# Ledger of designs, part 3: VH-VL binders against MKRN2 opposite strand protein (MKRN2OS)

Target 1, 223 residues: MKRN2 opposite strand protein (MKRN2OS), of Homo sapiens (Human) (h3bpm6)
Amino acid sequence: MHCAEAGKALIKFNHCEKYIYSFSVPQCCPLCQQDLGSRKLEDAPVSIANPFTNGHQEKCSFLLRPTQGTFLREYDGRSDLHVGITNTNGVVYNYSAHGVQRDGEGWEESISIPLLQPNMYGMMEQWDKYLEDFSTSGAWLPHRYEDNHHNCYSYALTFINCVLMAEGRQQLDKGEFTEKYVVPRTRLASKFITLYRAIREHGFYVTDCPQQQAQPPEGGGLC

## First folded at step 19 (VH-VL; from z6 with heavy chain S55K S101D D108N, light chain D99E)

Design B3
Fold by OpenDDE, fold request of step 20:
Structure B3 (fold): chain C 223 residues (1-223), chain A 124 residues (1-124), chain B 112 residues (1-112)
Amino acid sequence: as target 1 above (223 residues)
Amino acid sequence: QVQLVQSGAEVKKPGATVKISCKVSGYTFTDYYMHWVQQAPGKGLEWMGYINPNKGYTKYDPKFQGRVTITADTSTDTAYMELSSLRSEDTAVYYCARGGDYDWYEGNNAFDYWGQGTLVTVSS
Amino acid sequence: DIVMTQSPDSLAVSLGERATINCKSSQSVLYSSNNKNYLAWYQQKPGQPPKLLIYWASTRESGVPDRFSGSGSGTDFTLTISSLQAEDVAVYYCQQYYEYWTFGQGTKLEQL
């Protein structure tokens, strides 16, 4: 059941001068009960893509998941996120107080950031070896784990920087990587979670159209 | 200004080997992949392979696999394409082309700069 | 291999008129992870190397006139020249670079 929900897009459509979000286009508008079947092409529903993917299907990617529960169900926006790196076969390498783990499952609902383009064959062919050699280094032993400085995020970022260095590229600090690659996706995920949960609870979610907010109130002429 | 300058035209016999050079200037040679493209007279473009000059890693189209060798000399900023066991069908203009850089998010891997081309004629 | 098919093979257009070239890929060249189409368009004039016009299906290369535009997604793409100029007479190629690099057969654009 978890895999099927993680792949469902949301639908956004306009009716009653509102944006209405749902899992599917309803037959009738939930606000006015009018039939939605005879829509003009201009009023076509827009699909909102699910930002969550099965991490085990994402090759050579940086992954985020909640440490506990799932993004759609239990994540409260404050809980710690766990980070991993996938190999070419979808095995997720991640670092904890137990050392480097190699997960074949448990990342079915993740935020993914690709670390290779589909045509980067040279790096892709070396990826698994690089990741394994990196992970077996004495730097990532269990006793070296520290929550603030030597953790799952530093493991992933250090590996990414090793790849960048090997390619003669500039390394990224934690702030740069987070701002450029993580924050945009987590913002999208947060919005999606809000919509998803509201729809799950109420059947639909309604927002105001942005164009209606920009009309300043017609100043009633003081007679 | 980015420039790719190829070696001059070649005339070869069937079964011979040709080696074409592509010298680059105006950018860091090791930052971009170098591609080779074949174009037979009056025909379309066919990708042959590429090299990462920094690592020396290569990938070839299966059509040319076993006959083509792409190399890079970082000391001279020059890429090479060697084609062995030449046939009449290998009569073509060969182009070097700069591809993308290593960027998993924003890198454009289209061919933005091209050499002037090298005509290889294979005749008995 | 992803096969690229252009249509038409040849096109004759009057100066100032719109030229449209289509390109179809045998598989989608849309990468879901970055939502980019790995498609480029090239112009090749006689005796010259190809010149990049469009990349990511719709982004113009620097120095390319605004009369050139690329559109499409997934498997179906279009190059449009809004108003044909005499210097636009050339062969045009689409290219995918999603899975290796493959080109369309080319479209010869001539002036009427």
Scores: ipSAE 0.686, ipTM 0.851, lowest interface PAE 0.8, mean pLDDT 92
Fold by ESMFold2, fold request of step 20:
Structure B3 (fold): chain C 223 residues (1-223), chain A 124 residues (1-124), chain B 112 residues (1-112)
Amino acid sequence: as target 1 above (223 residues)
Amino acid sequence: QVQLVQSGAEVKKPGATVKISCKVSGYTFTDYYMHWVQQAPGKGLEWMGYINPNKGYTKYDPKFQGRVTITADTSTDTAYMELSSLRSEDTAVYYCARGGDYDWYEGNNAFDYWGQGTLVTVSS
Amino acid sequence: DIVMTQSPDSLAVSLGERATINCKSSQSVLYSSNNKNYLAWYQQKPGQPPKLLIYWASTRESGVPDRFSGSGSGTDFTLTISSLQAEDVAVYYCQQYYEYWTFGQGTKLEQL
């Protein structure tokens, strides 16, 4: 049931010198009650990109999901996140204390980082073989799992670095990959979750923009 | 500040090999890809290949694969392009050009700085 | 191979007038994941190396005058010079860097 609600559009529009966020342009401005129908808005409403995607429709991608539940309905911002890598058919390879799993479901609301960049598309023909060969290595047996240093994240990053090496590209350390590619997307996701939940609960959300400065009582120079 | 300085013009006979240098200054040589581009007289630009000077990884255009070798010497901040089995149609100006940094997602891989060019003339 | 085709092969434009150069790729150079077009424009004057003007199809390189602008997406791209200056007489190349680095054949821009 929860997933059915996740598809709502999120928009931003300007009115009353504020940015107003909602699922659709309301009939009346929630701040001043003025009618917003037909040509009342100064600027066209802007759609806000949904940071979540169905991971099983993503090819050759690093996926992030909450270990429990979904981002929009259940994620508290502090609970563990789980990661995996899709093959070309949307099967999600992920490592846990049970070894490597090959999931055909469970990743329908994921943050996705595509791994095939421009000039790497020749790798697509070999991706499934590389991922499967990597995943059958003795390094990823269940008993080798360790929460801090040999986990779902290290599995995914090690595979990414194997691909980068095969493509003649510089390898990434965990800190660099996390700071450059994971954190920006989780920040956008966190903001989106906050907006979505506020709009769900209250019908809208408001921020100041454009910034306005009232003329101060004392002069500062030429007008 | 950023400069790419190439070695001087060369005159070669068919079947010979030429090696052109590109010495960089004003930036960290190992932080950026280095590309090589051919421009025949009165013609357009043709990409030949690149090197990642930090790791020594190369990629070549299939048109030049097997005849071109790109190398880098990090002790002298110098890239090299070697073209073998020269033919008269290899008469061209050859440029080195700085590509993007190694940022996976947002690195700009357009060519922002170019060497002055090296004319190679192949004549029998 | 992605083939880049420019049009026209040459054009003449009066000083102060707008110049428009088109570039078409044989397949899309838009990477949908980041919504960026892997396309650049270069200016080359006689006896000089090319100079980068525009990257990501529309982002102006630092130090390039604002009369230069790039537009387009996917397979169709345009370089516009809003008010031609005498120093803008050159050959202009588009380049894709989505798969390999392929240049268009060039467009010679002349003062009318």
Scores: ipSAE 0.209, ipTM 0.660, lowest interface PAE 4.5, mean pLDDT 86

## First folded at step 20 (VH-VL; from A5 with light chain S33D)

Design C5
Fold by OpenDDE, look of step 21:
Structure C5 (fold): chain C 223 residues (1-223), chain A 124 residues (1-124), chain B 112 residues (1-112)
Amino acid sequence: as target 1 above (223 residues)
Amino acid sequence: QVQLVQSGAEVKKPGATVKISCKVSGYTFTDYYMHWVQQAPGKGLEWMGYINPNSGYTKYDPKFQGRVTITADTSTDTAYMELSSLRSEDTAVYYCARGGTYDWYEGDNAFDYWGQGTLVTVSS
Amino acid sequence: DIVMTQSPDSLAVSLGERATINCKSSQSVLYSDNNKNYLAWYQQKPGQPPKLLIYWASTRESGVPDRFSGSGSGTDFTLTISSLQAEDVAVYYCQQYYDYWTFGQGTKLEQL
């Protein structure tokens, strides 16, 4: 069982009029056992990128991870997610009942949302100071933690909104931020997890090719 | 309509300082970064630096570092570029150009609007 | 610093013919997160400031004629004028804005 290392892409290829997903292209089709070596260019395998990243390598980013376990192993789709913000050095600032933490490890399998683009030099140079100043505020003391209102998500969102405000941009509410930036990535992650776990268990995963539905029956021209 | 209007041509002696203004209209001054570009006669374009008018943050090209100062006056919607210790090689047209803004997806962008340029002549 | 190199340095093209200008970056200007190329093209006429033509390698600026098109990705980019007009005589610059802001040396486009 080739334990696909965390971070490896999946492969999608076509055979037997199906989409087959695997960690690598097998020598033989798992369905019909035919050799897959002589593939037409049209049947070239497609790489499915791993949506998870090492959060400590993602500078100035919003990060999500399971509170317990990892996305690929233990996450059941319902478990609580923990949220953090990375500085320029990959330290993850996050808020819990213990106050603001600065993690140098523990976010190796995360969903990341970049908050800065490569050419945003001004904010990048100020980012660590802003994040530290924000995090040392009395607003984020441990005794002020509340599961529903004053939590890891509100910490991150408040910081983001501080950045937006500092840049003269419109602030985002929780709903807007979640829908626009979090949901698309979590959906992708969910799909990937499903594929990954199926492949891990069975060696491959098979889906129907969408194109089979579109051939309307050749209406026999009745003379 | 977006407009960037620069101050008039300048003639300076070597060692002098020049200060060029760029007044903007037709948009919110603080929403976009302001860049400055040098163009020597018959030569290409060289980025000098930029300012975020909202924060006052500046970044300069190392070639101009220590001689260039970019400032912004939000009360008059005007950006300024000051170049000190002028040399004959600083004879050029200087442009202000509107860049991008803080954007989650795109970040800073290409220069969509330009000033008309200011000729600075450095002569003995 | 990302170095931008244009080719050719000068080009003479007949009216109605296609003009092609190439630009190469010393490093990729493609950002993986948004899959955008941080590349722009400018037109500069004598005595005028540069005018933005193309940004994100292939998006035309508002008011730019459809005869102008940008293509390419990563390190290799092309500006194409499908049918040269007399008003297109100018110097053209590529610019990357991925890592700071650097311009190509320019390409002078003349009418043949």
Scores: ipSAE 0.641, ipTM 0.855, lowest interface PAE 0.9, mean pLDDT 93
Fold by OpenDDE, look of step 20:
Order: sequence, then C-alpha cells, then structure tokens
Structure C5 (fold): chain C 223 residues (1-223), chain A 124 residues (1-124), chain B 112 residues (1-112)
Amino acid sequence: as target 1 above (223 residues)
Amino acid sequence: QVQLVQSGAEVKKPGATVKISCKVSGYTFTDYYMHWVQQAPGKGLEWMGYINPNSGYTKYDPKFQGRVTITADTSTDTAYMELSSLRSEDTAVYYCARGGTYDWYEGDNAFDYWGQGTLVTVSS
Amino acid sequence: DIVMTQSPDSLAVSLGERATINCKSSQSVLYSDNNKNYLAWYQQKPGQPPKLLIYWASTRESGVPDRFSGSGSGTDFTLTISSLQAEDVAVYYCQQYYDYWTFGQGTKLEQL
C-alpha cells in the first residue's frame, strides 16, 4: 500500500536577491554556497500550501483529479480531468460511461471546492439523500453518457444546480462555475506542479525577486 | 423596508406553552433563515434555534431541544416560536432575527434585522 | 460549542475618546477556504433589539457610522469606537456564526 506521500510542502526563501524554492531550507544556498544557518535569512521562509487534498476527507465538495495518474506525477496539463462530488462520509460520486460510481478510494490527490459553508447544517444533513436520489435517476444511466454534453462535469454541475434550486437559489452555468471556482484552483495547482517537479528534479527552483520599483525619488520641491 | 413584527407580550403560568409570531415584510421570506434569540432580564443573548422557511428545516440549541418548536407559514410570511413546559427561568424577551442564506456568493450570515422583541413572563 | 469571551465587562469612556472592546473565541472562527472570519458585533440599547454593527469581523453594516470599526482574525477580535458619542452608550455583543451561533456575555459601555 504505497502511502501516497502527501505532497511535501514547498518553501520559498530569499537569498542572493532571488527567491529560492525547495522542500526545506538547505544548509547552504544552492546559488552561492553560503551557509544559511549562520546568516539570519532576511525574511522568514514562506510555506507554499499544497493545493491538493485527499478528496475522501473533503465533505460535500466538488473534486477534480486526472483521469489517469496523479497531478504531481503523470499529469501533463492537457490530460482530461475527472470530476466528482463527495458525500458527508467522503464517498465520491462520479459519472462515466459506466454510470454513476461511488468511490471509497482513488481521490487521494484531488483539487477540492467546498460546496457548503461551515454552518449550513440543513444542507449538510440532507446532502447524502439528495446526492443518492439524484444519482439513481435514469438521467445518469451508462447508455446516456456523451463525452461532450452528458459527462462527469455535467453530472456534478447538474447536482449542484439541483441543490441550489431546491434552496430557491439562482443556478450557475458551466462558464460561471468554471471561471469562478475551478480556474483559480487549477491555476494554483499548475504553478505548484511546475515548482514541485522542478525541485524534485534539481533540488531547487529559482525566480527573480520582484524588483521593488524604486519609488521615483521624491522630486525635490524647488524652493 | 425590511421589517420583522412580533406578537405582543405574554403572561403564562409554569408548565404552560407560549407561541410567539414574527411577521416579515420588505423581503422574500423564503430566502433567509429565521432565528430566535432569548434574552433574560439583565442578561446576555442566547441563540435558541432557526428555521429555513423554504425547506422547513430546523435546528435547535440543545438547551431548548425538546421544548422549542419553530415553524414557518410561507402563505403569511410568518415565523413562529413555541416554547412548552415553561419555567420561571424562561421569563425573557424573545427576538426573531433574520439570518443568512445558502449563498454561492459572498454574503453575511450575521443577524441583520431583528423583531422588536416579545416579553414572556412566567409567574405562578 | 465555541465560547465567546468579551473584555472588559464594563467600560467607562469620556466623550470624544476611543473605546476598545475585545472578544476572544475558544476556537478559530476563520474559514480557510474563503479566508473570512465568522464574527459579528452588535449594539443594544435599553428596551431595543440588538443592532448589527460589524460582520465578517471588519465589514461595517450599512448606516453604521465610520467611527465604528472591527479588527482581528482567528480567535482575537476588537471593536473600536474612535470617538465616543453620547448615543454610543449601550451594551455591545460579539457573536460567532462559524459553528452554530454564540454570543459574548456583553460589554456595557458608559459615558464618564
């Protein structure tokens, strides 16, 4: 049972007028070889949060994972993403050509979007029933699967919209949902993957420090 | 303008039941949760429970669980709070308050509008 | 249950002076996903219902004077009145709405 090493947190620290990314602060700067233990890093290292979570620990959430492999290992940025909805127990409901599946595993490295606020108790208590009733509908039978129109994404979005409608709320179209909730998280994930892979390969990644735009010299008021 | 108007003051004996109404206007009743808050004389605020008028879902504080019933009539835009087995300690002002909603966007879940309060006196 | 503790229990402040009320939660009321603090402040005058002043820890409710401000994050919060007015004499309550709804015990603000 390969304990999927929860993706190591990344750190960012400043040295040599560069931002250096690594899994941990090295003893020596990879650029100048100076000992980093003796010199107080001008700035405390910043932890970069892992955008990936165990989907089975994310209750009442929209989940994204690669159809094949994992984000950190095999995902090439172009591969299809699979989508699911979690119940209150971490079971992932998802729709494919095989119909609706209920996964107890396989989503350990996912992008998650919470669909409930912390204090939405009524929705939380009804969530599993709604999700099951929705999923057993004839609308989501295997023979109705279509790659372009009736797929894993439409399943999840339709469920979300059913919940919104039941609560008397405005429904979301695919574009709105994607732009507002999916795209920001996938962008963060992409950046993280790039850094993670670079560090894994080379031990570190270096970027330029944003030049403090030299405040233009306050023009000496001509007295 | 949003208004929450509660029923008048009540005097009850120990063991009796009181039912307070809260009629709303100026907004869609089913779009917001309705909360009830107790305030004993000279004391702080205590949350009792709430209802989603759209679904009828209710949640109560354990302290009041089994004695409190919150209902909503969507035809009259009125929420009700019923408190049974009244005790002297239930002497208080009771408030209805508009809470939040299931909102996909940024919203508040604080209580933005309150009823004027209903005094319930429990005396032998 | 998240317990809310206010300090002080009572405060006397001169007109035009700053009043500061603190509120501490037994648990964090910061939600990591949206980075919002589920904290509100209320003003209650005698014989009146509470009035919402601040929500999301720092957002002023419509119609609330600029002299009222909320600050803090996680477990420690502060309500500040920059210049006390006579009409500001009241009891103030903090509330969390992260996990159920609980109030602080209240702070009585009096004029010196």
Scores: ipSAE 0.446, ipTM 0.803, lowest interface PAE 1.5, mean pLDDT 92
Fold by ESMFold2, look of step 21:
Structure C5 (fold): chain C 223 residues (1-223), chain A 124 residues (1-124), chain B 112 residues (1-112)
Amino acid sequence: as target 1 above (223 residues)
Amino acid sequence: QVQLVQSGAEVKKPGATVKISCKVSGYTFTDYYMHWVQQAPGKGLEWMGYINPNSGYTKYDPKFQGRVTITADTSTDTAYMELSSLRSEDTAVYYCARGGTYDWYEGDNAFDYWGQGTLVTVSS
Amino acid sequence: DIVMTQSPDSLAVSLGERATINCKSSQSVLYSDNNKNYLAWYQQKPGQPPKLLIYWASTRESGVPDRFSGSGSGTDFTLTISSLQAEDVAVYYCQQYYDYWTFGQGTKLEQL
């Protein structure tokens, strides 16, 4: 049984005319050492949403993880990402040079994109059958794997487009799906990773109010 | 100026079929879903179904499934709703209404433009 | 099947006064991934089609006066007319478009 932590929650609070990021509100301000305890902070601390989730708890979703290691510990913003699609039980279907794998573990720290949107939930009834039938076709045999045009990403996107066709929705090319749905999430993840690591190493992270420019999360390569 | 113009009122006998047209102007017909809504006299609004005029894909409320057929003619920018096996409780005003776009993530939307309505009276 | 229930069934409000109409869905119509409520409000006058007032629970449609506002989230929603005008006498419907398209039973708004 493999249990992975998705990471600690982050908070942001305002003190000393700075935004201070930490895992919890400290007893004393790390900059000026003033006691924060009994006084209500002028602004309530804000939780920073964790962009990672346990992919095996996601249904009918597109998942991303680093091909090697985990996001919080090892990911450098440039390494390849591996992708897969969950069935209704959290089994992750993913295509590699070894063919289609059906993973029950290994995706506990993933970026998730739900594939069933409002007014598409009837597809849930047929999802597992459609995904299995798609995955056992001759198109996804191990020897057909090709790094640039027939890989983990093309497998996932082709299945997504089969679902969109069945629901009378506009199909997406790779650029469209990546720019609209993947990149925004990977940019948030990269920013979160930077904050998380800085707080782990230094106990807190500080920016100026409110002119600090946010850095976009950087996407990794496809499998 | 977006406009949805429906065909005129009809009187039908039980068991008959009615086909109502909805001609659009002022926008690209194939870019938006077209919905149909029933309103019985003195009652509320009930969704019947929609069509994607670009692909011909349709979806129906189960209440009407099997009796309703929605079609589109892109050469005339006209949607049609056909209701068969008419009953007295089908006496209603029928509206066409423009829905959202086909975008996967946030395409669905409320109905921003409506036809003027078509009264169908079913009586013997 | 998401059932939409409005309250009250009817109300009478003096000109210039506030009118409040409530709408409750049997299931949440909030999609947490985009943080949007799939909820709309329509106005219908006799002999006319419905007119869209508000979508996404709180976004006013173009050309709708700012005295109309929508609020709420999840299962509980409110349409507010801050200062009633004579032309606001109508039936008002809420509608969810999260799973199919279902309407509330309507609320008749009359001038006292």
Scores: ipSAE 0.580, ipTM 0.790, lowest interface PAE 1.6, mean pLDDT 88
Fold by OpenDDE, fold request of step 26:
Structure C5 (fold): chain C 223 residues (1-223), chain A 124 residues (1-124), chain B 112 residues (1-112)
Amino acid sequence: as target 1 above (223 residues)
Amino acid sequence: QVQLVQSGAEVKKPGATVKISCKVSGYTFTDYYMHWVQQAPGKGLEWMGYINPNSGYTKYDPKFQGRVTITADTSTDTAYMELSSLRSEDTAVYYCARGGTYDWYEGDNAFDYWGQGTLVTVSS
Amino acid sequence: DIVMTQSPDSLAVSLGERATINCKSSQSVLYSDNNKNYLAWYQQKPGQPPKLLIYWASTRESGVPDRFSGSGSGTDFTLTISSLQAEDVAVYYCQQYYDYWTFGQGTKLEQL
């Protein structure tokens, strides 16, 4: 049942001078109950893509998931996120106090960051070997786990940096990687979660249209 | 300024091997993939293969697989393309071209710089 | 292999007029994650190597005149020269670099 929700997009449409969000375009506006059937192309609903993916379908990717529960259901925005790296077959390599795990399931609702372009054939062909060799190194033994310094994130980032180095690229520190690649996606996810939950609870979510705010007040001519 | 300078024209007999060089300057050789492209006289462009000069990894088009060898010498910032078992149909201009780099987000794999080309004539 | 097909094979255009070259891909070259089209356009003059004009379907390479523009997405792409100049007489190639590297057959642009 969890897999079906992760793929559903949201719909945004304009009515009553508002943006209305829903899982689907309703027949009638939830605000004014007018029929929404005959819309001008200008008022075409916009699909908001689900930022969550099945991590096991995301090859050679950095993955984020809640340590407990799912983003859409239980995640409160404060809980710790667990991090993993997928191989070419969708197996998720992740590091915890138990060592490196290879998950074939459990990442069905994840934020994904692809680490390869579609045409990076050389790295793709070597990816699984690199990931396995990296993961079997003595650096990632269970007893070396440390919550603050040697954790799931450092595992993934270290691997990424190994790949970058192998490709002659500059390595990224945690801050750089987070800011550049993680934060944009988590922000998007957060917005989506908010909308999703509101819609789930109320059937729709309403926001103001941005265009109405930009009219500066007509400066009253001082007579 | 980025420059790719290829070796001069070659005349070869059928069955021979040709090796073309492409010396680069103006950028870090190992930061970009080096591609080779064939262009027969009056014909279009055909990708032959590429090398990652940093890792030495190569990939070839199946059409050239088994006959083409691409190498890189990082000490001289030079890429090489070797084509063996030459045929009359291999008469073409061969280009080295700088491709993209490893970057999953902002990378570019279009060929932004090209060598001047090397004419290889295969004649009996 | 992704097959690239250009149309027309040849085009004659008067100076100052608009030239349009189409390129079709047998498969989509749009990558969903970054929403980029892995498509480039090249200009090749006689006796010269190809010159990159456009990459990512619509991004103009540095130093390329503004009269050159690329458009399209997925499988259908267009190179437009808004006002043909004499120096624009060349063969133009589209290229996909989504799945390996394949070129269109080329379009010869001539002056009328």
Scores: ipSAE 0.444, ipTM 0.799, lowest interface PAE 1.4, mean pLDDT 92

